VHH binders against Flagellar brake protein YcgR (ycgR). Designs and how they scored, part 98

Target 1, 263 residues: Flagellar brake protein YcgR (ycgR), of Thauera aminoaromatica (c4kar8)
Amino acid sequence: MAELSTPSPASPAPLDGGRGDELEKFTLRGARQILQLLQDLITHRGLITAHTGGGHSFMTAVLKVDEERGRVVLDPSPDPQANRRALAAPRLTCVTQLDGIRIQFPLVGLGEGQDKGRPALFAPLPAEMLRLQRREFYRLQVPLAHELSCLLKAEDLARKPVEVSARVIDIGAGGVAVVVPTGAAEFVIGGTLPACRLALPDGEPIELDLEVRNLNRQTQRNGTEQLRVGLRFAALPRAADTRIQRYIFKTERALNAKARGGL
Short names: E, the ipSAE of ESMFold2; O, the ipSAE of OpenDDE; V2, 0.75 times the mean of E and O plus 0.25 times the DockQ between their complexes.

## First folded at step 9 (VHH)

Design M5 (from F49 with E105Y; framework vhh_7n9e_1; at its last look DockQ between E and O 0.28; V2 from the best seeds 0.65)
Fold by ESMFold2, look of step 9:
Structure M5 (fold): chain B 263 residues (1-263), chain A 119 residues (1-119)
Amino acid sequence: as target 1 above (263 residues)
Amino acid sequence: DVQLVESGGGLVQAGGSLRLSCAASGFTFSSYAMYWGRQAPGKGREWVSGISSGGGSTAYASSVKGRFTISRDNAKNTLYLQMNNLKPEDTALYYCAKQDYESGYFPYWGQGTQVTVSS
């Protein structure tokens, strides 16, 4: 009997300052994936910034995909100089957004022609497209030295309140993952934990309601078992959201500086 | 091999009650959180309720809260769903699912038991 899989949450790496191999996991190379993403851009009338090099760009859109000829049809610029630069460029770097997700793809071999009697730009279908999910779904791996914690207000076996101080192992705009000893409290996907307290280094702990989204068991090197609890934030106040984003930004900057050896 | 066998479904009039059972085998039942889900004709699968491994925490979809009660008997390796004040929109194939602590979700499902609520 075939079993239905549960969707996994998206975990995009930071775009700015990332290495090329870090972007590989967000690269779409399947023909069907590429065609569907291009069709979504057409359907939503997505505006695309096409970069021609030398600090020049122009706005365009994908008008259609010609599957039989293996090419994409682009809207030409009303500026003839922009069109000439695009046709002379060895490649275009196309950048756009769809539903808050950054999409980026190269076009090589751009040519001009006609589509249903109207001027158009043509290129072979891209061999790859980047679909980068940022900010709202990004999860920062919390450095051990920060010792971030979240006080969970959960229940024990007798349905009695119990407080568990859980180490935060990752954090994003939408939630945290924490680790607790096996048996410290009772957890179930869909369960809610009201009035928990997230301790960030700057300021008082943040009071927030959490919902359990996933549960993993993990074995530490010493053989002890612990439970990894994926938690979603319920409606965050703006101030709490700002503090969380500030922590993520500062920590990411510090980690990137350390990785480059620039201190 | 994990096996989950649902029973207790049937035809019932609106306002009536049913108690579903899910017999579990092939794993240590008391170590796993368990779930009920349902699928109505022409609709996608929806989560209904969940219960922690020891029974200390329960959760319900808003559409069934106050009418349905999830419970478990770890000595009998059995999961239950008491469904009261049934409505025609509760008509669905009901199935149980087992927590998978490696994936973090619950991909293991039973075959289901049909519940039909007439007006």
Scores: ipSAE 0.708, ipTM 0.913, lowest interface PAE 0.9, mean pLDDT 82
Fold by OpenDDE, look of step 9:
Structure M5 (fold): chain B 263 residues (1-263), chain A 119 residues (1-119)
Amino acid sequence: as target 1 above (263 residues)
Amino acid sequence: DVQLVESGGGLVQAGGSLRLSCAASGFTFSSYAMYWGRQAPGKGREWVSGISSGGGSTAYASSVKGRFTISRDNAKNTLYLQMNNLKPEDTALYYCAKQDYESGYFPYWGQGTQVTVSS
């Protein structure tokens, strides 16, 4: 019997309740603050995942802020179908990270056009932007070359035990995000996955218990659907914590060195 | 449009039982994990229970573990919450919820059904 852990609300949608109050602390609504954050995204060439609904998303970036017209200019997808979905969507949910801080904001009223002779998407400035500053939200994007994986112990639709090898896409002090094929296993937020194995490059896999914290459906460029599963470390031995921290630190250092032209 | 309609709430004495239902429409019910939440007077919303899309995996808040049972009938697009051994502290407006798998948030909630447990 999988030990039923207390369903911890995933990164709570602003529930009208007490968690909403916590998120309000991280919500920017000031026009100047919003403009500054958007400019920061431009300056850092931050990649944005734009969710269009129905399990679809595409990668974009803020190209320009047009203050005079009160609009943001976005990079269109190279996929015409993604752009069509975006334009048809009543709302885009944009997610990005800047300096390890998760940023989320809605865009409504998306249109297409040209900016300086190049195809672009346009939207009114967001009314609010969520900026999660807590260290607990920091996630290292795992380089593809590291090929981190996590063996998940789960159940399939028939309630049979299954082992799923999942690619780790990000890692933090508190957990990992993994991607699995859709239908590979059943997940529920608050559910516990016992005796999983996290593979790090520096040695033997770490055995640990994981709690499901979030579920996201992602569509790849090739049209394949994947499930992104956010997992919390439910019980992490001290030695494992040290190894994870070391990996994060070493990887961050290497990435920063590369970004500075040192590698 | 996603619609969630809760029912089955009412007044019950401590130690009693209720069965809540949530009728879902506007999406492929069998493809989504479903959840129950509640909001007590003067308190924030809290999660109560969750169930995977196929019903194979469940989760419960520690406060209701062993007393509540979540289930689903995918053929009927209905979510259930069997509540046994009810306590006054279980008094709340109970909601069923669906996650938005794109954003990861929970924008989909019903109007709720009131559960009142008297001492």
Scores: ipSAE 0.845, ipTM 0.957, lowest interface PAE 0.5, mean pLDDT 88
ESMFold2 (binder alone), look of step 9: mean pLDDT 84; pTM 0.849

Design M9 (from F49 with E105T; framework vhh_7n9e_1; at its last look DockQ between E and O 0.23; V2 from the best seeds 0.00; counts 0 for: placed apart)
Fold by OpenDDE, fold request of step 12:
Structure M9 (fold): chain B 263 residues (1-263), chain A 119 residues (1-119)
Amino acid sequence: as target 1 above (263 residues)
Amino acid sequence: DVQLVESGGGLVQAGGSLRLSCAASGFTFSSYAMYWGRQAPGKGREWVSGISSGGGSTAYASSVKGRFTISRDNAKNTLYLQMNNLKPEDTALYYCAKQDYESGTFPYWGQGTQVTVSS
């Protein structure tokens, strides 16, 4: 069962103040655009992580868009408690990925009901949707078989230098997402991790500086907690960039070929 | 419930200094990275600084680097921001923020403390 990597929520604006304005460029507010994007999510049966606040989330999907009523229909959680939390939440933050592009949108006014005799959640159409279309935001989900890792140089709670080998979950032109054991190291968004080593299958590890962009605690099905760390390439040498791009391209081609029944 | 209460803001002349404090409650303070943000009039919110749970790692916006220092006292559940060499462009409402690690979002903000730097 492919561990559905929960898409990382939108990273807070970088500490350099520049990202707030950048996010506006990727924010869809047009009714037609929003409807189209929601329809695309339906077509692709994309799994959505709906965050209810308080550290809780559940997996859902857009089942239908009701344009006449101006509402979206969502798949309820199999967990009744999750549904209760969702209904009690003043706002849901929905996060998903379509074709490697991160999508985020808020839902407010969630209700429950039935759609064609099946339990469903209902919400008004979102007023805005964030679609990060930049190539730099595209993230390839790394096949588990590739065993990509990143050696992180960080500090522990005692401020001692530690090296943590982290599994790479996704990779893009702009950075990587990794998972580390909880408590393995200290992180802060905007913090720099110098002289890290990204291991690609095609050769020697790439030495690079990384900037922490996002932190997410994830609980595995087995109850083990992990920390997902979104990392930006702070200063990527051109040669390294080329290698990363090559890896992404090659991997995407292979995945697409497999999906088409060619392997 | 998570509570964040900022203090220490005020009016200061350019080149002056202020020290902001944020009193945190309702969560295990020492287990979370903490952040300062600010919002200037007519502008969006921007991040100013962050500090890891143990205080070993810090981050700063380029605009405040070398002038501001973030620190924390976990025993007192307090976050600090020492602001030196203040500039008129630093005028803003300053907020203390905690991340929700499950969602990765920042739903927890204080009421803010006003910092006004006069030329």
Scores: ipSAE 0.855, ipTM 0.962, lowest interface PAE 0.5, mean pLDDT 88
Fold by ESMFold2, fold request of step 12:
Structure M9 (fold): chain B 263 residues (1-263), chain A 119 residues (1-119)
Amino acid sequence: as target 1 above (263 residues)
Amino acid sequence: DVQLVESGGGLVQAGGSLRLSCAASGFTFSSYAMYWGRQAPGKGREWVSGISSGGGSTAYASSVKGRFTISRDNAKNTLYLQMNNLKPEDTALYYCAKQDYESGTFPYWGQGTQVTVSS
């Protein structure tokens, strides 16, 4: 049975509950591994979504690791109410990505104080950190230059078919996220879009069935509203899966080469 | 001030019908996708059906497809669920939910209306 409050795998929401035993092989419990991963987050200046429960979250970052006291130091929110919720919560669930790999860790015993005269939040080092390297959870951010698109076969207000060409913003083994103008079509979570066409840079477009998993509104700098539609692949054919995985692998490899300072 | 008030539940014999209503206030109803969910005794909440903001797209859980029909009246700010050919397995607290475009899901639920289907 699916809980209606549980977000989709493509969402930034925490992974927890019924997936705990499946995630053990991705769970770091060694003190040195945890310290190194936290240091990597500091070095890469990773933004972290800290979930306080009740659907509330705030953005933060790891500022430093205090090895002498066994603490992690977090950036407080500029919103005092978010800080109060965080301090009152029995547990923070921190979620972020490092090189497209999902990182998740709990913090308990959060306190407030100062670090070098500046306000900060403190917690003991986490006893565990999840570094999810499984391809199923990985979402490649599609480079704008690739101009990936997906032709959606959706419905209008009158329940009539309408085709919408949507830009693909991320792609993984289980689905894509696209953006469309608000009002371009009618979308509902659980709705299915049969025979959509995903256009990868090389080869023929891939025909695939999609299911809507989340809907977000995004406002661009010019005030224009777009809808972000999270879509799951429904029963992806093996040939299509191979092409998608090859695209992800080659693109990630190219991006990693640029990060090392080479091509 | 978002409020969702479900009604129309009750006791019904297997094979019978009920129509649930959800009165919505505190937001522009016509701008939001809406959902029905249910929670049976001893089970977690489960999604039942959804309808897009304009009513152009609907979706159903496989367990209710062909028996339940979701609809909306945007002039009355009301969501409906027509439930036909009810089964004892449909016994649950039924609640409606509003799309939350910030989270991307539907975490806000009404208090619900009880549906009990006797054998």
Scores: ipSAE 0.757, ipTM 0.929, lowest interface PAE 0.8, mean pLDDT 84
ESMFold2, look of step 9: ipSAE 0.659; ipTM 0.897
ESMFold2 (binder alone), look of step 9: mean pLDDT 85; pTM 0.847
OpenDDE, look of step 9: ipSAE 0.830; ipTM 0.950
ESMFold2, look of step 11: ipSAE 0.726; ipTM 0.920
ESMFold2 (binder alone), look of step 11: mean pLDDT 84; pTM 0.837
OpenDDE, look of step 11: ipSAE 0.851; ipTM 0.958
ESMFold2, fold request of step 12: ipSAE 0.718, 0.670; ipTM 0.918, 0.904
ESMFold2 (binder alone), fold request of step 12: mean pLDDT 84, 84, 84; pTM 0.837, 0.842, 0.840
OpenDDE, fold request of step 12: ipSAE 0.853, 0.845; ipTM 0.963, 0.962
ESMFold2, look of step 15: ipSAE 0.731; ipTM 0.921
ESMFold2 (binder alone), look of step 15: mean pLDDT 83; pTM 0.840
OpenDDE, look of step 15: ipSAE 0.853; ipTM 0.959

Design Y7 (from yc3 with E54G T98K S103E; framework vhh_7yz9_2; at its last look DockQ between E and O 0.01; V2 from the best seeds 0.00; counts 0 for: pae E 24.2 > 2, placed apart)
Fold by ESMFold2, look of step 9:
Structure Y7 (fold): chain B 263 residues (1-263), chain A 118 residues (1-118)
Amino acid sequence: as target 1 above (263 residues)
Amino acid sequence: QWQLVESGGGLVQAGGSLRLSCTASGFTVDDYYMGWYRQTAGNEREWVAFITSGGSTTYADSVKGRFTISRDNAKNTVYLQMNSLKPEDTAVYYCAAKYRFGEPLDYWGQGTPVTVSS
């Protein structure tokens, strides 16, 4: 590989799957599990983005685990300013992927030193590591031709009930993102929309409760505004989950076949 | 001049609670595996609880569900919350630190007595 394409460092992003207590079930806290996952990162030479706060990050890797001292050893940045920011940060948020699995873990108490004559960064073993499989973070971009929609049972600015038919733009195991005209309803992050109906192509609409997780305003070229609403599924029944996964699988397979077949 | 100092012991009625503290001097607990042990007169020290530098905990069968070990690295301190105390829990409680699981303990405290009356 004569040329390495290294993307610019990016600000830390939250996981799309929702609020922190929802992610607790995917959090590893056992010492043996944590050591094994760190060893897997070492074996695969996984590249890690370490976020230091304030929109700063640097690329690193776990070089080894010093199990005897309960420490991880990290590769320092060639940029001395990145190393200084890392050493001053109260926490490093480390993010990486391994075989399509998203891995995130905090490191606190970072120090600089030498490991057998080589500069290195040291931190105590993390007390926890987040491990998410593809289905737990993957979002299918819904083709426009499918015209997937979700009927939202919300309230207007006067707190009167309204029903809003919203186009679904992406869908995953944990939720959907939809687009509505700005002002169609009042949405509050953390608010619950009970008894909404998700229309999938095969069968009756799915009734489900949705929780508002994110709101983003989007302005079209002609000045019209739309609101992107990120919605989490609450208490998704197994039958509904199966239908959603079947839709995702079938659509993804069809898109992949078109990309391969060139027809 | 490295030592561990236990505190929080005393006399308590059966069914009561005590919280033991262990504060380190001369070293930071951050990198150490920390444990609590106890000893009755004429007997060997008995392991009670263990917490790794990463926060993973393990307990002796006799105290599972009643005792909780925790650490506060900012205060250089380890705690043992003891609930539902029984007369059999009467002992001198020792804090200990070790660099690695399964190795001899590097540091011992002087002990804090706990008496649980019927």
Scores: ipSAE 0.000, ipTM 0.071, lowest interface PAE 24.2, mean pLDDT 79
Fold by OpenDDE, look of step 9:
Structure Y7 (fold): chain B 263 residues (1-263), chain A 118 residues (1-118)
Amino acid sequence: as target 1 above (263 residues)
Amino acid sequence: QWQLVESGGGLVQAGGSLRLSCTASGFTVDDYYMGWYRQTAGNEREWVAFITSGGSTTYADSVKGRFTISRDNAKNTVYLQMNSLKPEDTAVYYCAAKYRFGEPLDYWGQGTPVTVSS
């Protein structure tokens, strides 16, 4: 009985500052709005991926907003090394989703301490929070049974072309997250992978260009290190977009039906 | 009452293997970080490995490549497979659970001794 390793919830990759102008409309800078959104994250127990740089991240949550001290309290990683990285980082990029909306915010001036006798991380309240309402940023966690894959055309350390078959772990209208073995290829954030092939269950693979947007190292249950690669669809054909959207919709419906006990 | 109960400790020769188990009772581990610590006499407790509710794992450098942490939520159990054991791995191993969401709740087991003979 193959233990269905429940896919680790895909840590949303930080949005690289696309066209700054388009993101402004989604950026909250009001103190009250920021506080409300942070409280919403607390209420919904939103899981946050905190990026510390260098492809490193850890899972956290907002535990408390201390308005009197003007700080947010975060759950520290059980990994002391992750906490050290976080404390050493000039900036923490926090990424989460709430009700299908991607939320991203920076934290600076991270410190460690105790909250009610428990270890905690502290940071000043974020000056801004990005709230992306676009359906384009919704990511479906791909069921393992679907075995979605993406053939990546990349380069190795020697800049030799290599093809890497990557498992797709999440998919959205804007891109995919895949996992590859560490060392399978060299990925550069902002780099383009041309003529890749995304395999969907409903037909022939889709040929598309992919842009590397995020890199995260992950250690699997078996101790194997994997690289999670966040990829944006570059110049996605309309037909391909339609197929992807159809797949997402169909899969979501099926998952919801199953969750309701209907299957 | 909530508890963590470790098992699987014992005497093993250097280069040998052990599998530790930690079973939770009184609560479900689904939303918890599960992990292992170890402590030697006179020393501070050190972390060994953790696994998130989502299955992501992390290891201390001293055990990386030798130890594997896993979990079975259906059995409410976390495991530590220890391979290529060294005398330096001799310690009391403690299971821990940390609540992932909201206010952290930390639970500890009573520990299971592991002795690695040269």
Scores: ipSAE 0.021, ipTM 0.323, lowest interface PAE 5.3, mean pLDDT 84
ESMFold2 (binder alone), look of step 9: mean pLDDT 81; pTM 0.813

Design Y8 (from yc3 with S103E L105K D106Q; framework vhh_7yz9_2; at its last look DockQ between E and O 0.01; V2 from the best seeds 0.00; counts 0 for: pae O 10.8 > 2, placed apart)
Fold by ESMFold2, look of step 9:
Structure Y8 (fold): chain B 263 residues (1-263), chain A 118 residues (1-118)
Amino acid sequence: as target 1 above (263 residues)
Amino acid sequence: QWQLVESGGGLVQAGGSLRLSCTASGFTVDDYYMGWYRQTAGNEREWVAFITSEGSTTYADSVKGRFTISRDNAKNTVYLQMNSLKPEDTAVYYCAATYRFGEPKQYWGQGTPVTVSS
């Protein structure tokens, strides 16, 4: 039985900086937690994509943590140009995955040197590390056939109540993105839409409070303008969270089965 | 008694292809990062490609999209498929085994020459 190695997947991209506040609850800042997570990466030989900016990155790993000096030791690239870019970068954004958990952390003040006679890169311990389960960063693109909708209880320009049925285009553990016709309601970033209703296929709609996080105008094929509204779940009961995760899981499995079977 | 033996080098016209092989004896490649380097006369060896023990690959910018590294652990062999060859690819190609990207290489082959003519 001869096995040929397959190429590795594309390098993971850093999470968007515009969602930093939404990720704060998944951010480790305690020295003990940071040291433990770095040690887990060492123990499991986790491969890290280190982003230097400008679309450049290189593959590395944490070789050790020097607790006494407060430093991490990284494996240099065999490409000298990648090492030069890393040393010139004001910030190195490291992204990796360990047992389905996404890990992202910054390194600043990177330097080069030797560790026990071997080339190495050094940096102070990161001040923070982001640690996410897949469900916490994954957004399912909702199939059109599902006709997933969310009834928004919003206000018009005159501050009168209006209900808008919005099509859900993506959904994750932390929220949804929807589309509405431009002018269907007035939305304010940071505003709260209480008692909205998310319609899932597996039962009665879920009542939930939504916070507006972003607004993007889009022009459709026919010239019609619509508004893409990014909505965060403000306070999501566990039962609602369970139903949302079940929907995501079942839909993702169904989509994967179609992709493998070629439909 | 460890050994790495490269083969598959030769003379090829620009735009052509070659497949290099590297077979290990005296040890198994399974747990090693395996790599290819190349060297022209009077210069230091330059890194070309690595494949990790888990199968992840990385390439020098000068060969991305043209070269593919792979491994067949059952045959104790690593390959470098070189397509769209250019005269600047002319070099002696060396196989190497190590445990990390930046560590000095623990095992080297004797090399296989590749000449790309115009």
Scores: ipSAE 0.390, ipTM 0.778, lowest interface PAE 2.5, mean pLDDT 85
Fold by OpenDDE, look of step 9:
Structure Y8 (fold): chain B 263 residues (1-263), chain A 118 residues (1-118)
Amino acid sequence: as target 1 above (263 residues)
Amino acid sequence: QWQLVESGGGLVQAGGSLRLSCTASGFTVDDYYMGWYRQTAGNEREWVAFITSEGSTTYADSVKGRFTISRDNAKNTVYLQMNSLKPEDTAVYYCAATYRFGEPKQYWGQGTPVTVSS
């Protein structure tokens, strides 16, 4: 009996925030707004993917908002190991969609307990909730089979120009996240990488300027360290934008079809 | 190398105050949620306080109203002001940095001991 390895739900690509300023426009911080959005999630029985780190996630839902205690009640995973991971995580990244809008919010200080005699997870109310319209901030996790790459023109520690071929791990209308070997180049947040080349499957590479938005060192399972670089499209020609959007759309459709058992 | 270094722990009398500091090296804290945990011998590490990159704060109920978490991004440092300390607050306090994007990635400090005497 081949254990159907349930495809690990593709970790939602980090919302590589466009310009921090742009993300602010979509970030709810008001207590009333947050409460309302959480209530909306409850009302619509929105399924939430809760990411615990290390590529692990579980499906949950907001069951209740306890305004008096200032906490949210979540449905625990049927998998005790997932719950353990959640409780051990310093932060849950919760991702859901409501009315075509991607919603992302962090939960910290997760605890377990009982709600009306049922096991539940509890967390303080999120301090912020991000509402992203698909077009601008949605990040598609790039299938490994697509082998998307971005040639980065960067500098090394000696400020010598270097070209780094980076694997694209996620892509959106606003930018890409890439992985590079540690030490391949020096990246500075807010720095611009000019004349980079994004390779898409559908044609010639797109030349574009990229702005470094975030850096994250990741240790792979094999012990190798990689640097994840979040990059914003600093200047994207309309034609390039169209190509990127087409790729995203096509890929999403294919992934959804596969998930539905159609392929 | 990415490192968090805690400082400010020590012995204090009940009702006293301490200020813990955690300084990040090798990375900027701008894209990280910064937080404090504490652990007593034989127990699991428990969260105490978190602060978002934008300055939003969350506290455990046990410390709410007594502790204040703050950050100085320019100094790459997070602080925990602990007031009205109780013997129950005795623990090793750990600083944590959690990447705010994508999958949670965390860095931990070595911990700083806090002892509150009766």
Scores: ipSAE 0.005, ipTM 0.240, lowest interface PAE 10.8, mean pLDDT 83
ESMFold2 (binder alone), look of step 9: mean pLDDT 81; pTM 0.814

## First folded at step 10 (VHH)

Design P125 (from K4 with D104E S105G G106D; framework vhh_7pa5_2)
Fold by ESMFold2-Fast, scan of step 10:
Structure P125 (fold): chain B 263 residues (1-263), chain A 121 residues (1-121)
Amino acid sequence: as target 1 above (263 residues)
Amino acid sequence: QVQLVESGGGMVQPGGSLRLSCAASGFTFSTYAMSWVRRAPGKGPEWVSTISPLGGSTSYADSVKGRFTISRDNAKNTLYLQMNSLKPEDTALYYCARDLDYWEGDTFDIWGQGTQVTVSS
């Protein structure tokens, strides 16, 4: 009964950027990384929603990154009232997206003026930027024909070791979702399954430590129950990460080519 | 596929007004700065005005400042130039251009065919 419906539409609303260690791994704090990401927003012409508080926001864009003066130059709103709200705000929360990657950063100390005769809004460079990569959220639905499996090393109800071959139903940079028959093994959210083996079509099985993140019980049409288990990759070696990414990109490209007219 | 099409040119007396339009297609108009550039017979191109991607920032050549107003409608993919207090020296072929760098202003990659403005008694 805890079955969740379809995902909600994408939201431009700000995330809580201060949420502990969970978002820390996606937070850029290096000055050169921040400068590069802001330059990427210019190069890819990313539009930004700037939230000024009180439910108010306006559209802007980074016009220039001024490393010498340590500031970012923003396009003012054509609405003078929006600019006045922005200048009065103690901070702006800026939200944008590049190729499915969510980017969020604060700006404090917003001012207005002219540079080279062009009016603009100016703010000091942000000390941090949140970059939630598509890789962390994208899940490839595994084609049934690929027969992808993961051999799980778990325990039964009596704490005896058991090996369960689980079908992989989706895969991403951070983990896999698998399906097992109900009662085949005991799974505990937060528990670690050591030395599991992920079989990809090309090459040797990948040995991985997996952490149980979620459980979802489902009933088949024939009345049998199955368990969907969400598993996070723990301590993924670079070589394994590379192989998983290649599989995802190769499969996505093949599916996209087929959808675009076959071949 | 990427196109800019100007319109609204014509003949007008000194002191008159004209509004030029530029219809953009084939690219995400709202993410680019846009410029107006003119060319009078026997002269090189002269930059007239630029507007930022969202329309919050504008700049003008000294020769037109206070007389011309650049604006854009991103929902309609259209750039405008309102020309007031026209002078004979404003006579030129007027082009809209896609501007790759709002701050430098000199890196145009796409141009329209131009619309003729003639200011004569």
Scores: ipSAE 0.545, ipTM 0.838, lowest interface PAE 2.0, mean pLDDT 84

